# Ledger of designs, part 6: VH-VL binders against Sensor protein DivL (divL)

Target 1, 212 residues: Sensor protein DivL (divL), of Caulobacter vibrioides (q9rqq9r547to758)
Amino acid sequence: NVSYELRTPLTTIIGYSELLERADGISERGRNHVAAVRAAATQLARSIDDVLDMAQIDAGEMALEIEDIRVSDLLLNAQERALKDAQLGGVTLAVECEEDVGLIRGDGKRLAQTLDHLVENALRQTPPGGRVTLSARRALGEVRLDVSDTGRGVPFHVQAHIFDRFVGRDRGGPGLGLALVKALVELHGGWVALESEPGNGSTFTCHLPETQ

## First folded at step 24 (VH-VL)

Design o1 (from j2 with heavy chain Y107F)
Fold by OpenDDE, fold request of step 27:
Structure o1 (fold): chain C 212 residues (1-212), chain A 123 residues (1-123), chain B 107 residues (1-107)
Amino acid sequence: as target 1 above (212 residues)
Amino acid sequence: EVQLVQSGAEVKKPGESLKISCKGSGYSFTDYWISWVRQMPGKGLDWIGIIYPRDSDTRYSPSFQGQVTMSVDKSITTAYLQWNSLKASDTAMYYCAREGYDSTGWFDAFDIWGQGTLVTVSS
Amino acid sequence: DIQMTQSPSSLSASVGDRVTITCRASQSISDYLAWYQQKPEKAPKSLIYAASSLESGVPSRFSGSGSGTDFTLTISSLQPEDFATYYCQQTYDLPYTFGQGTKLEIK
């Protein structure tokens, strides 16, 4: 199993990096280097997961485990998972879920993964003092999940291609995350959209059918 | 090493056609937009247009719309700029440039430039 | 189209001097501004992106500031290799547009 073979050493690297970060006698510079190693290893792990998931989807081998999901819980859990990173980045992470949204049928794991990628992207886009908002509403026979940010926005010409698969990550490029979001949402029979203006943030929307 | 390598200098006459090239290497070619920039002798920089190699989405400056054609061959990671009928006024240095990513993960600025292709059009 | 106006068009300075070049956009471009350096017979080189982010490998004596319509490129202590022409570019919207350039010459 390729995933196992790659994850095991990464887990080790991450674990020991964390230990070193807390160790006594480490210089500030050394601590920074260790932090960089940890961050890089963590990023690599995420990238590997994304690649593997995408490959699985491409192969038609990803089967959704459909269940009833409380949409509010879905958003709150995503908020909770990202809270620490948001705090570190000085970004307010808010949830706005209408009470009438209720339940949706879908794969809880995959929808959580979808939100995680969107939130991660949003946090990356948002400077300190900014805001990332997770919201949901039910309308027009669908459940709409939005992740909005007050970041730099997306250049106009890039918007049509925002969900493309990006392999290169120079300066922290888009990566595969948004492509995976699209793929996962489409697996649910939905579609994704972007509304953005340079300098005025972005809103990524997942349109999910009420009945899966 | 990430680089853009352009084709050599061209000397042409008015009315002739021309296609110059820009080959990318050292990076994922389809992930980055390629722009073309004109610099007339002793003058500033003029943006011609931009092309997305993945699907050849092209955007031209209004000033260059219909005057040139951008294209790509992904199989050899090469972008092209072509004229069907050159004019003396097309005499200039032409640069291709990669639109790089900013720190937030989106495209911003031209981080990699070709060495330029000098095009001289004279009777 | 967004017009970019640089000031000055040219200036003379000495090694060690603090140099400031200004770029003004005809409308707000947030922080979507890049600075380039071009030496004679060479392709432009990226210096600053996103108004204030230093390109990799660019000396720290270069800095960019500003947002909205007014932007500044600063060289804190001019070095011999810094004499060149500098261009600003808005990356806010297509068509991309450049300033007319600022030629920095040795006094």
Scores: ipSAE 0.860, ipTM 0.938, lowest interface PAE 0.6, mean pLDDT 94
Fold by ESMFold2, look of step 26:
Structure o1 (fold): chain C 212 residues (1-212), chain A 123 residues (1-123), chain B 107 residues (1-107)
Amino acid sequence: as target 1 above (212 residues)
Amino acid sequence: EVQLVQSGAEVKKPGESLKISCKGSGYSFTDYWISWVRQMPGKGLDWIGIIYPRDSDTRYSPSFQGQVTMSVDKSITTAYLQWNSLKASDTAMYYCAREGYDSTGWFDAFDIWGQGTLVTVSS
Amino acid sequence: DIQMTQSPSSLSASVGDRVTITCRASQSISDYLAWYQQKPEKAPKSLIYAASSLESGVPSRFSGSGSGTDFTLTISSLQPEDFATYYCQQTYDLPYTFGQGTKLEIK
């Protein structure tokens, strides 16, 4: 309910920015300014949703709707949702799923949300010509979901803090997306790990227990 | 406007203590690492260390370990550099600098610098 | 520690000249290299991050290139306000280290 009240004015800003961007009488410089406004408004809308989800989790009010989920479908659907963004960024987006990973018990909506944040992060980090890979494997007592990129990696001193709640984004920055990933995976009884070396990309792994 | 504002110049004697400040404004203070950098008169830049205001995670250059203390007060968005006992060799300009992020990733450089605090230590 | 070596330590040039300054790291630092400009009695100013990305408001006559161990800052057509000392800094790992500086002077 509260998300509707916050999102409606942003949707209006985004919509009118798109109209202005396509207006015949606007200069190229003006069109670039409007595109920047639209991008900022879109990012703000996403940040508001993340804040609201985090608040719901903090209050203990987010209950998972557990179901049987085919892991291969989870990864393929995430790839499909991000394919346009990957193509626009010149990045190869691939799925490599272990042949017998099978099913997991979890909240399909929240796991999809988790993968979307990880893929968005990976695409943002990866320059044109790079690669982002979604993969999964079954290990002793758990399923592991990996999002790997060939991007810049994460500086060593930052790695311990990458899942912190970054509330101010005056010049970009990590935001709440990775904090929400951690929170959602922990609601499933799992945990998230990062493996990265600066200059050699990153791999985020969600460890999901087979039984909740 | 995003800025770092440092405390004013100091003239001290050897053996005295000193705490200089760097106040951040116009941004979310706890989201950004803050570094301190020393520049001796006519010399280059020496990195002293870095501190993360959210939890005070602090890393010192080996050359400065044990010689200074960095700290933060989140409630007033201020970072500090402190000496228990100044030496004449501590005479220098001291800068604070913020470690910035961009939309593509993480750390991108020291994007914002304080104006500097001149510390003069002499008998 | 990762050592950063700048070359030259100083140079003289005229307005309109093309100027290059080089920076070499003692080990690979990928693209984790920043360039700063410092005028006398002023704080350093960020010019370039990630080896080649211009900071907001920096004129396009400044460019950076390189990856791994060898990096270059180029000023394509020197302007009067560009006479300053330039520093590179590796941003790959702590402790952060700076090059010794390159003083750019007017002929």
Scores: ipSAE 0.755, ipTM 0.878, lowest interface PAE 1.0, mean pLDDT 89
Fold by ESMFold2, fold request of step 27:
Structure o1 (fold): chain C 212 residues (1-212), chain A 123 residues (1-123), chain B 107 residues (1-107)
Amino acid sequence: as target 1 above (212 residues)
Amino acid sequence: EVQLVQSGAEVKKPGESLKISCKGSGYSFTDYWISWVRQMPGKGLDWIGIIYPRDSDTRYSPSFQGQVTMSVDKSITTAYLQWNSLKASDTAMYYCAREGYDSTGWFDAFDIWGQGTLVTVSS
Amino acid sequence: DIQMTQSPSSLSASVGDRVTITCRASQSISDYLAWYQQKPEKAPKSLIYAASSLESGVPSRFSGSGSGTDFTLTISSLQPEDFATYYCQQTYDLPYTFGQGTKLEIK
């Protein structure tokens, strides 16, 4: 019930911030301040959801709703959800998926959540003029979902720890998002990997088995 | 207030052991790598090594490998730099520093430094 | 190991001068370069990360530029409080390495 008590005031703050941003009588400086408040409230709401999802997974209480999912639709829908953020950041967001990849068995909601976190991370790492690519391929016994970016990459010593639960970092970062990606992929019987060289972008790969 | 507070100055003789400390406060200690940096009198900055408090993943500069030991105690949010047998050439200022991260969440610079611990080793 | 060569080792300048300090890496480090300021008897302070991004609270007269192997720290109008030693550091790969420092003295 703590979730409800925190979500209600945040929803109210976000809602009134949106109304103020559309108001004709607010200055540009005032509009910038309101946008900052809305961004902070939105981020807090996401952080609460991530904490609750992680807790549910840790307790063994998250049951997947397995269905047949067309991989190309999964990627295209993720692109659509992030297109505005990519445009605002000056980043090209592309999908590369052959029809031959076909279907995967999984929880559509949780796989969408997984991709959304990976795309958010990729957009955060990629400066204007860069590119983020969602792709998939079928390999022996599994489907691989890739999110790649042309951003700054990940320092070599950090790469082994990138999926840790970063619950208290000061100045941005993945928070619980990448840890949640790992947990959700593992709940599907898969695993997640990173390939990166500093200065040469990053590729996150979700390895999803064909049989759950 | 986010800060790193180091133990006080030390005066030692060659061959003695020493363990100096760096206590982090005001932030999530296990989310950040901690480095140690040496500055000999009148000289520049030398990176000693880095440790990740969550699992004690430790990496040393080749110049310091085998000469010092880094460790952490997560329960009191404290990092340590330790010598088993001090040399006169160990006389220096020693800083601890936290790896900061930018909006991407990865290292961009040492954003918080301890005040330094002066170690003097003389006969 | 990536060697960082900083130039000049020292310089004297007057208040109001434009000052430029350079740093060269022995291999490409992309934009993984930080600049620090160290005043006498104080710990270093981060000024710039990612070659050109100012740390919070750093005056706008400081700027950084460069990518690959050649990097520059510029102070557009020198102030009395800018008397210090400046260090570059590559943040690309371990072992981390610093330039030897540039002592900036006010004439």
Scores: ipSAE 0.679, ipTM 0.846, lowest interface PAE 1.4, mean pLDDT 89
Fold by ESMFold2, fold request of step 27:
Structure o1 (fold): chain C 212 residues (1-212), chain A 123 residues (1-123), chain B 107 residues (1-107)
Amino acid sequence: as target 1 above (212 residues)
Amino acid sequence: EVQLVQSGAEVKKPGESLKISCKGSGYSFTDYWISWVRQMPGKGLDWIGIIYPRDSDTRYSPSFQGQVTMSVDKSITTAYLQWNSLKASDTAMYYCAREGYDSTGWFDAFDIWGQGTLVTVSS
Amino acid sequence: DIQMTQSPSSLSASVGDRVTITCRASQSISDYLAWYQQKPEKAPKSLIYAASSLESGVPSRFSGSGSGTDFTLTISSLQPEDFATYYCQQTYDLPYTFGQGTKLEIK
């Protein structure tokens, strides 16, 4: 199908790029070039997956695989996946999760995907020396997952549209990532919110009900 | 090529209506806010307002609230600025401008400007 | 409304000179500051966004600095094509506001 037709050439590019990065006969400058190619190809593959996931959700065809998920593990695993990028960007990436939060019912893969998009957004917005914090709390029959940053914040007029599908920007924009966050959280019966003051960072909150 | 192309110069009498246009091309029109900016002869720049083409979310400068109407036709990727009753003090150059996004994905400046539409209102 | 005060209003300089134009906001606007160049009979052109980030295609002799309330545009080694009017704009909150402009003229 069309998914395989798109992914096969990208998988080949990523694979050969990884082989070249590990090869003995590559100069340091050449290794940097190959790393840039691999990063771009990886990002493109992720973008394609986001488009396909969004289309599947729109068609009502995505079925969640619900399981018990330890919230602290969910946050710690997201931190681990992003630590390298945070360090390269000079940003502190922290997890603050009370033991009392416990478990939620949800799709582990899709919730991880949700957090990854939020963390990537937070790191993109946060200059060196800043901080990104993953946190969670249980209240009022729900679990709230927060991704908070000390970055540039979101202009007031933009906040109403932050979750839109940005598919055709020529300078590079948020793309589909935040729109997919909203869609995935809504599939879990929840909702997303933004709290931000320009110049004073942002907090994205996923409100997840305890009952699926 | 990304560009904003505005309608031609207008010469009008006080009390007449006017609608000027700004056509965007070469980019995804509904992904970008469009602002209108006035420049009176020999003067600086005055921000009139901003509109989001996807849903027509519209915000006006307090100085222009009720004086003009901004609108969009998405099907032809065109933004409009309209007066119901022109005054001589409306004589100015009018620019449309796209709000650009930096590499981090947030708006930061007007990256593309239309060429301007000169509106002259005299009796 | 955030007032933007630009200084000087007019400046006379020679090719090769270093020029500094300042812009002050009536409240903190973080780094939400843009600079534009406008030549006679032309639309403004974006030079700098986020106080210090250079737009693509803008010569490296242009630079911006500042955060909070005080901002500076610097042009090192002026070229003949740099004689124009320069505007700062806060992009922090609506309504957007511009400085009154700085006209840079050949001496």
Scores: ipSAE 0.661, ipTM 0.836, lowest interface PAE 1.6, mean pLDDT 89

Design o2 (from j2 with heavy chain T104S)
Fold by ESMFold2, fold request of step 27:
Structure o2 (fold): chain C 212 residues (1-212), chain A 123 residues (1-123), chain B 107 residues (1-107)
Amino acid sequence: as target 1 above (212 residues)
Amino acid sequence: EVQLVQSGAEVKKPGESLKISCKGSGYSFTDYWISWVRQMPGKGLDWIGIIYPRDSDTRYSPSFQGQVTMSVDKSITTAYLQWNSLKASDTAMYYCAREGYDSSGWYDAFDIWGQGTLVTVSS
Amino acid sequence: DIQMTQSPSSLSASVGDRVTITCRASQSISDYLAWYQQKPEKAPKSLIYAASSLESGVPSRFSGSGSGTDFTLTISSLQPEDFATYYCQQTYDLPYTFGQGTKLEIK
């Protein structure tokens, strides 16, 4: 597996960085340096995975493994995975899911991946004291998954291009994450939308059809 | 190194056409909007318009709509500003500038500027 | 169109002074404001984006503040290289607009 060959050295770097962060005999400055290395390696690993997943989708090689998924669990698990990052950024991360949303048919791994990219994007947009909300609702014909933030929003002229494949981002930024969100939602037969007013936050909505 | 390199100074007469260039290098050209900005001698900065190289989505300041044309050739990572018929009042320095991203990935400010192209229009 | 009004148009100051330049928008622009420095015969240089975020490589004596309609650029202790013209720009919506500039000169 080509992806295994790319991931193994990064996993090793991440693992030993975590061990060094907690080791006796390392200075506080040393812990900060190691934390920076771990963060960079983690980001690189995610970028590699995104490129490989995008390539697999482009080749028509990604088949979804459809199962019944409890929507509330999907949102709560996404919240749990991002809780430390939200706390470090001073951002409230909340889940609001109505009791009658129930189950959807989808690929749990890919929908989790989709939410993780949306939450990561929302946290990057949202300054300390802000809020990111994961929510869902069922309407005739679809389930809608929302990731809302109280961040900077998206400039009007940028909104038409927000889902483009952004490569070569020298300051970070969304990269391939939002493009992958669009691709994964479309693979489920759905579509993704943005509602934003600059200065007044953003809401990304995944529209997932009930019969897919 | 990320840079925008503009074509050289031009001396023209009223009524002549002109096309000036802005070549981007060291970055993914199609990921960034490119703006053109005019600075008349001794004056401030005037935004002319912006173009997105991936699909040529082009937006002009109302003050410049119909006065100038922006275009790109993404195969050579170059943006252009052109006039069909120059006026003496077009005498100015013209800059290209890239819209930058912060850690959030949104367009925010012009982080890289070209060195400028001086256009002089006189009889 | 969003109008940007910059004050003062010019000012004189000495090395070591603290100076403040003001920029006002004709409507709320949240924090979508940038500051640029331009030296004679040079292209503008980005100093601050998002009202208060300092560009990489810009000295910490520069700071920006404000949100909504009123914004300030502050230089806490002027250095000889800071004598230049400063521009604000709203980045909220097209057409982008600049303030008219503030020329900062040596007393």
Scores: ipSAE 0.697, ipTM 0.854, lowest interface PAE 1.3, mean pLDDT 89
Fold by ESMFold2, fold request of step 27:
Structure o2 (fold): chain C 212 residues (1-212), chain A 123 residues (1-123), chain B 107 residues (1-107)
Amino acid sequence: as target 1 above (212 residues)
Amino acid sequence: EVQLVQSGAEVKKPGESLKISCKGSGYSFTDYWISWVRQMPGKGLDWIGIIYPRDSDTRYSPSFQGQVTMSVDKSITTAYLQWNSLKASDTAMYYCAREGYDSSGWYDAFDIWGQGTLVTVSS
Amino acid sequence: DIQMTQSPSSLSASVGDRVTITCRASQSISDYLAWYQQKPEKAPKSLIYAASSLESGVPSRFSGSGSGTDFTLTISSLQPEDFATYYCQQTYDLPYTFGQGTKLEIK
């Protein structure tokens, strides 16, 4: 429906941009322009997916596909997916997960989506030379996934509203990504928290119960 | 065009009530904090308070707590500053201002200001 | 409350001069500082946020620097349209507070 009508042309634009970017005979300037088009189309596709996912959750239509997931793999795969963005931003992206954290029950796709939004947020907030760390620990009855950054932090009055569903981005507003993190973690029966002091970075924690 | 348009100048007597307005247009009104700022004649800027239109989360400067009331009507994208009983010392220019976000999607300075509402309170 | 002390309170200068205005916070505010320009009978205009980031459309002769407690606004070559009052504001925590202002006048 509207999802198909929006995703199909964006996928086509992204696909042909990738082909042109790698083609012989295109100038370096041309390759740079095509890369910029591909990046913009990719970002638009992500934004559309976020809107559609939130609408699906609001309608009660998203069902989780629960499986056993190794927590260390979940974090390492998130690191791998964000490696290029971290390198472009000059930010160190690290994983610190003890092997004894083991497994969780959850939807691998949705937990990956959750981490991707948190990592994207952390990278955006962290200037070159900074650090973003993915970590996890197991407490009785739950697993806690942390995404920490050494960025600018969050002003105190803003912290109460950081997970709101922001719609307008006329001058770079916060967007919908953190609202989706909250919604996806809550679908798993968990909750999210923020610890931040302005000027001293931020830590977002997903609390995931062992039972769904 | 993103704008904050304020109500016109007011001339009042001590003891009267007053409610001035600040209408936002061209942007998502509920996504941005709105502040009120006072400037007495020939003086600097005093922050009055800030309100978040989505849920009316309201924070006042200690200097203004209990002296004014801020409110919002989301349906017409308008913020208000209200006095129950004006004093001559309330004579000032009053600005509304939007708290912006930088390219990283977090806070910025007041990026958009209203044109100001001059309030004159005299007997 | 975080107090902002701005210096000087007034300044006379000629076109072409390099002008500096300082702002000091009573505690560390990291880079959470903004600068505003206000011309007579006009609303303030944002010049700089995050201590050193220039707002769109602001001339490159304006620059900001500092972190922690000490901040500086610099106009590298003063132009006739720059005669105004300048304010700093901390954006670190509520209540927001402004410096007392620096009135910049033509000599």
Scores: ipSAE 0.712, ipTM 0.857, lowest interface PAE 1.1, mean pLDDT 89
Fold by OpenDDE, fold request of step 27:
Structure o2 (fold): chain C 212 residues (1-212), chain A 123 residues (1-123), chain B 107 residues (1-107)
Amino acid sequence: as target 1 above (212 residues)
Amino acid sequence: EVQLVQSGAEVKKPGESLKISCKGSGYSFTDYWISWVRQMPGKGLDWIGIIYPRDSDTRYSPSFQGQVTMSVDKSITTAYLQWNSLKASDTAMYYCAREGYDSSGWYDAFDIWGQGTLVTVSS
Amino acid sequence: DIQMTQSPSSLSASVGDRVTITCRASQSISDYLAWYQQKPEKAPKSLIYAASSLESGVPSRFSGSGSGTDFTLTISSLQPEDFATYYCQQTYDLPYTFGQGTKLEIK
């Protein structure tokens, strides 16, 4: 199993990096280097997961485990998972979920993954003092999940291609995350959209059918 | 190494057609927009247009719309700029440039430039 | 189209001098501004992106500042290799537009 073979050493690297970060007698410079190693390893792990998931989807081998999901819980859990990173980045992470949104049928794991990617993207785009908002509403026979940010926005010509697969990450390109979001949402029978203006943030929307 | 390598200098007469090339290497060619920039002798930089190699989405400057055609061949990671009928006024240095990503993960400045292709059009 | 106006068009300075070049946009472009350096018979080189981010490999004596409509490129201590022509570019919207350039010459 390729995933296992790659994850095991990465877990080790991450674990030992964390230990070193807390170790006594490490210089500030050394600590920074260790932090960089940890960060790089963590990023690599995420990238590998994204590639593998995408490959699985492409192969038609990803089966959704459909269950009833409380949408509010979905958003709150995503907020909780990203809270630390948001705090470190000086970004306010808020949830705005209408009470009448209720339940949706879908794969909880995959929808959580979808939100995680969107939130991660939003946080990367949002400078300190900014805001990322997770919201949900039910309308027009669908559940709409939004992740909005007050970041730099997306250039106009790029917007139509924002969900493309990016494998090159010079200076930290978009990567595969947004492509995976699209793929996962479409796997649920939905569709994704972007509303953005350079300098005025972005809103990524997942349109999910009420009945899965 | 990430680089853009352009085709050699061209000497043409008015009315002739021309197609110059820009080959990308060292990076995922389809992930980055390629722009073309004109620099007339002793003058500043003029943006011609931009093309997305993945699907050949093209955007032209209004000043160059209908005057040139951008294209790509993904199989050889090459972008092209072509004229159907050159004019003396087309005499200039032409650069291709990659639109890079910023640290936040979005498109930004031209981080990689070709060495330029000098096009001389004279009777 | 967004017009970019650089100031000055040319200036003379000495090694060690602090040099400032200004770029003004005809409308707000947030921080979507890039600075380039071009030496004679060479392609432009990226210096600054996103108004204030230093391109990899560019000396720290270069810095960019500004947002909205007014931007500045600063060279804290001019070096011999810095004599060149500098261009600003807005990357806010298409068509991309450049400033007319600033030629930095040795005094």
Scores: ipSAE 0.865, ipTM 0.942, lowest interface PAE 0.6, mean pLDDT 94
Fold by OpenDDE, fold request of step 27:
Structure o2 (fold): chain C 212 residues (1-212), chain A 123 residues (1-123), chain B 107 residues (1-107)
Amino acid sequence: as target 1 above (212 residues)
Amino acid sequence: EVQLVQSGAEVKKPGESLKISCKGSGYSFTDYWISWVRQMPGKGLDWIGIIYPRDSDTRYSPSFQGQVTMSVDKSITTAYLQWNSLKASDTAMYYCAREGYDSSGWYDAFDIWGQGTLVTVSS
Amino acid sequence: DIQMTQSPSSLSASVGDRVTITCRASQSISDYLAWYQQKPEKAPKSLIYAASSLESGVPSRFSGSGSGTDFTLTISSLQPEDFATYYCQQTYDLPYTFGQGTKLEIK
C-alpha cells in the first residue's frame, strides 16, 4: 500500500505544521516558515494522490460507485471545502446552481474530487480580489458543471493542451490535476472543455451525462 | 540542472541545407514549449516559432512561415530548426528557449535559453 | 501582430542611478509581458515575467510594473553588472514579439 505509506507522514507533517502556525511564542518569521512547510507538504500530498489515481485509471482499476448525487449539494460541498483557501487568497468563491438541476448518477467521491481539482486550479489562477464561480445547469440531456475564474486565463496555444499530463511543476505548473479531471469525467462517460482568454479568466466545463 | 544545449557554429553557403539542434536536460522535455529566436548581427530578437515537444504542435511567425521547419525528437529530448535552402540573410545567432510556467501555473516567458548557434551563410 | 515599442533605444547612466525602461504594446496584453537582459556575446536572461514577477535569482533592484499597454522595467540602483541590452516581450498572443531593445551604457 504505497498510498498509505506516503500519505501518513504527509498528514503528520501537515497536521503539526498547522498546530505550529497557531502556537503561541512563535515569531512571524517562524510562522512563515511553518506555513511554507505546510504548503509544500500539502502540495506533495495532492501530487501523490493525482499520480496514484491516474495510475489506477490507466490500469482500468478505478471502478465508479454510482449513486444519485444532488448537484447543488455537490457544488456547495466543494465550496465549503475550498472556502478557507479562497479566503486566504482573498478570492470570492460563489455557487450559482440553477433551480431544479436535480440529481445526476455518478460517483460522488470522484465528482467531488473533480470539482476540488478545478477549484484549486481556479484559486491558483485568481489573484486577490478575484472571483471563482461554481455553477451547474441541465441542458441537452446532460448536466454541465462549470468552474469559472477571473484570473489570467490560459495562453491561446496552451489551451488545446491544457488537460495534458504534466510531470513538472516548475513555479507551480499545472501538474496532473487537470489531466485527472479529464480522466475522471471521461470515466463518467462525459467530456471536458475549456473556454479562456488571456487576461479574462477561464471557464472549465465538465459535461456529464444525466444517466449512466 | 535545467539547461538547453545547442549545436555548434555553422558556416554554410547559399543554397545549402542546415539543421541545428537544441537538447534539453534536467526537466521534463515534453512538458515545455520550445521557441526559436533569431538575432541578426547587431540587431534585436526575432521570434521564429514555437513547438510543443509532446505532439509536435508547431506555430510559426508569419515572417518565418515556409522558411524554416521546427521539429523534435522526444527520445533524445532534442528540438531542431531546419533550412532547406539557406540564404545570406539567414546569417544570425539562433537561440532556443524554453517557455516556462508562470507563478499561476501557465506558460509564460522564456526562462531557460540555449547558448545560441551562430549560423554564417556566405559565398 | 502586436507591436512592442520600447523606449529609449539607448541610455547612459552611472552606477547608483535609478533607471527606467518603458515598453508599450499596440493593444492590451494584460500582464503577459516579460523582460530580458542580454550581455554581449551571451544569450538573453529572463528578468521579469507576468509584467511584475521577478525571476528566481534576479536581484531585487530589478522590478517590473504595468498592465494593459504600458509597462516599465526599473533598476532602483544601477550596478556595474547591469550594463547590458534589455528587451521586452509580449507573451499574450502568437506571434510573440519583442521590443527593439534598450542598450544601457555606462556614462
Scores: ipSAE 0.864, ipTM 0.941, lowest interface PAE 0.6, mean pLDDT 94

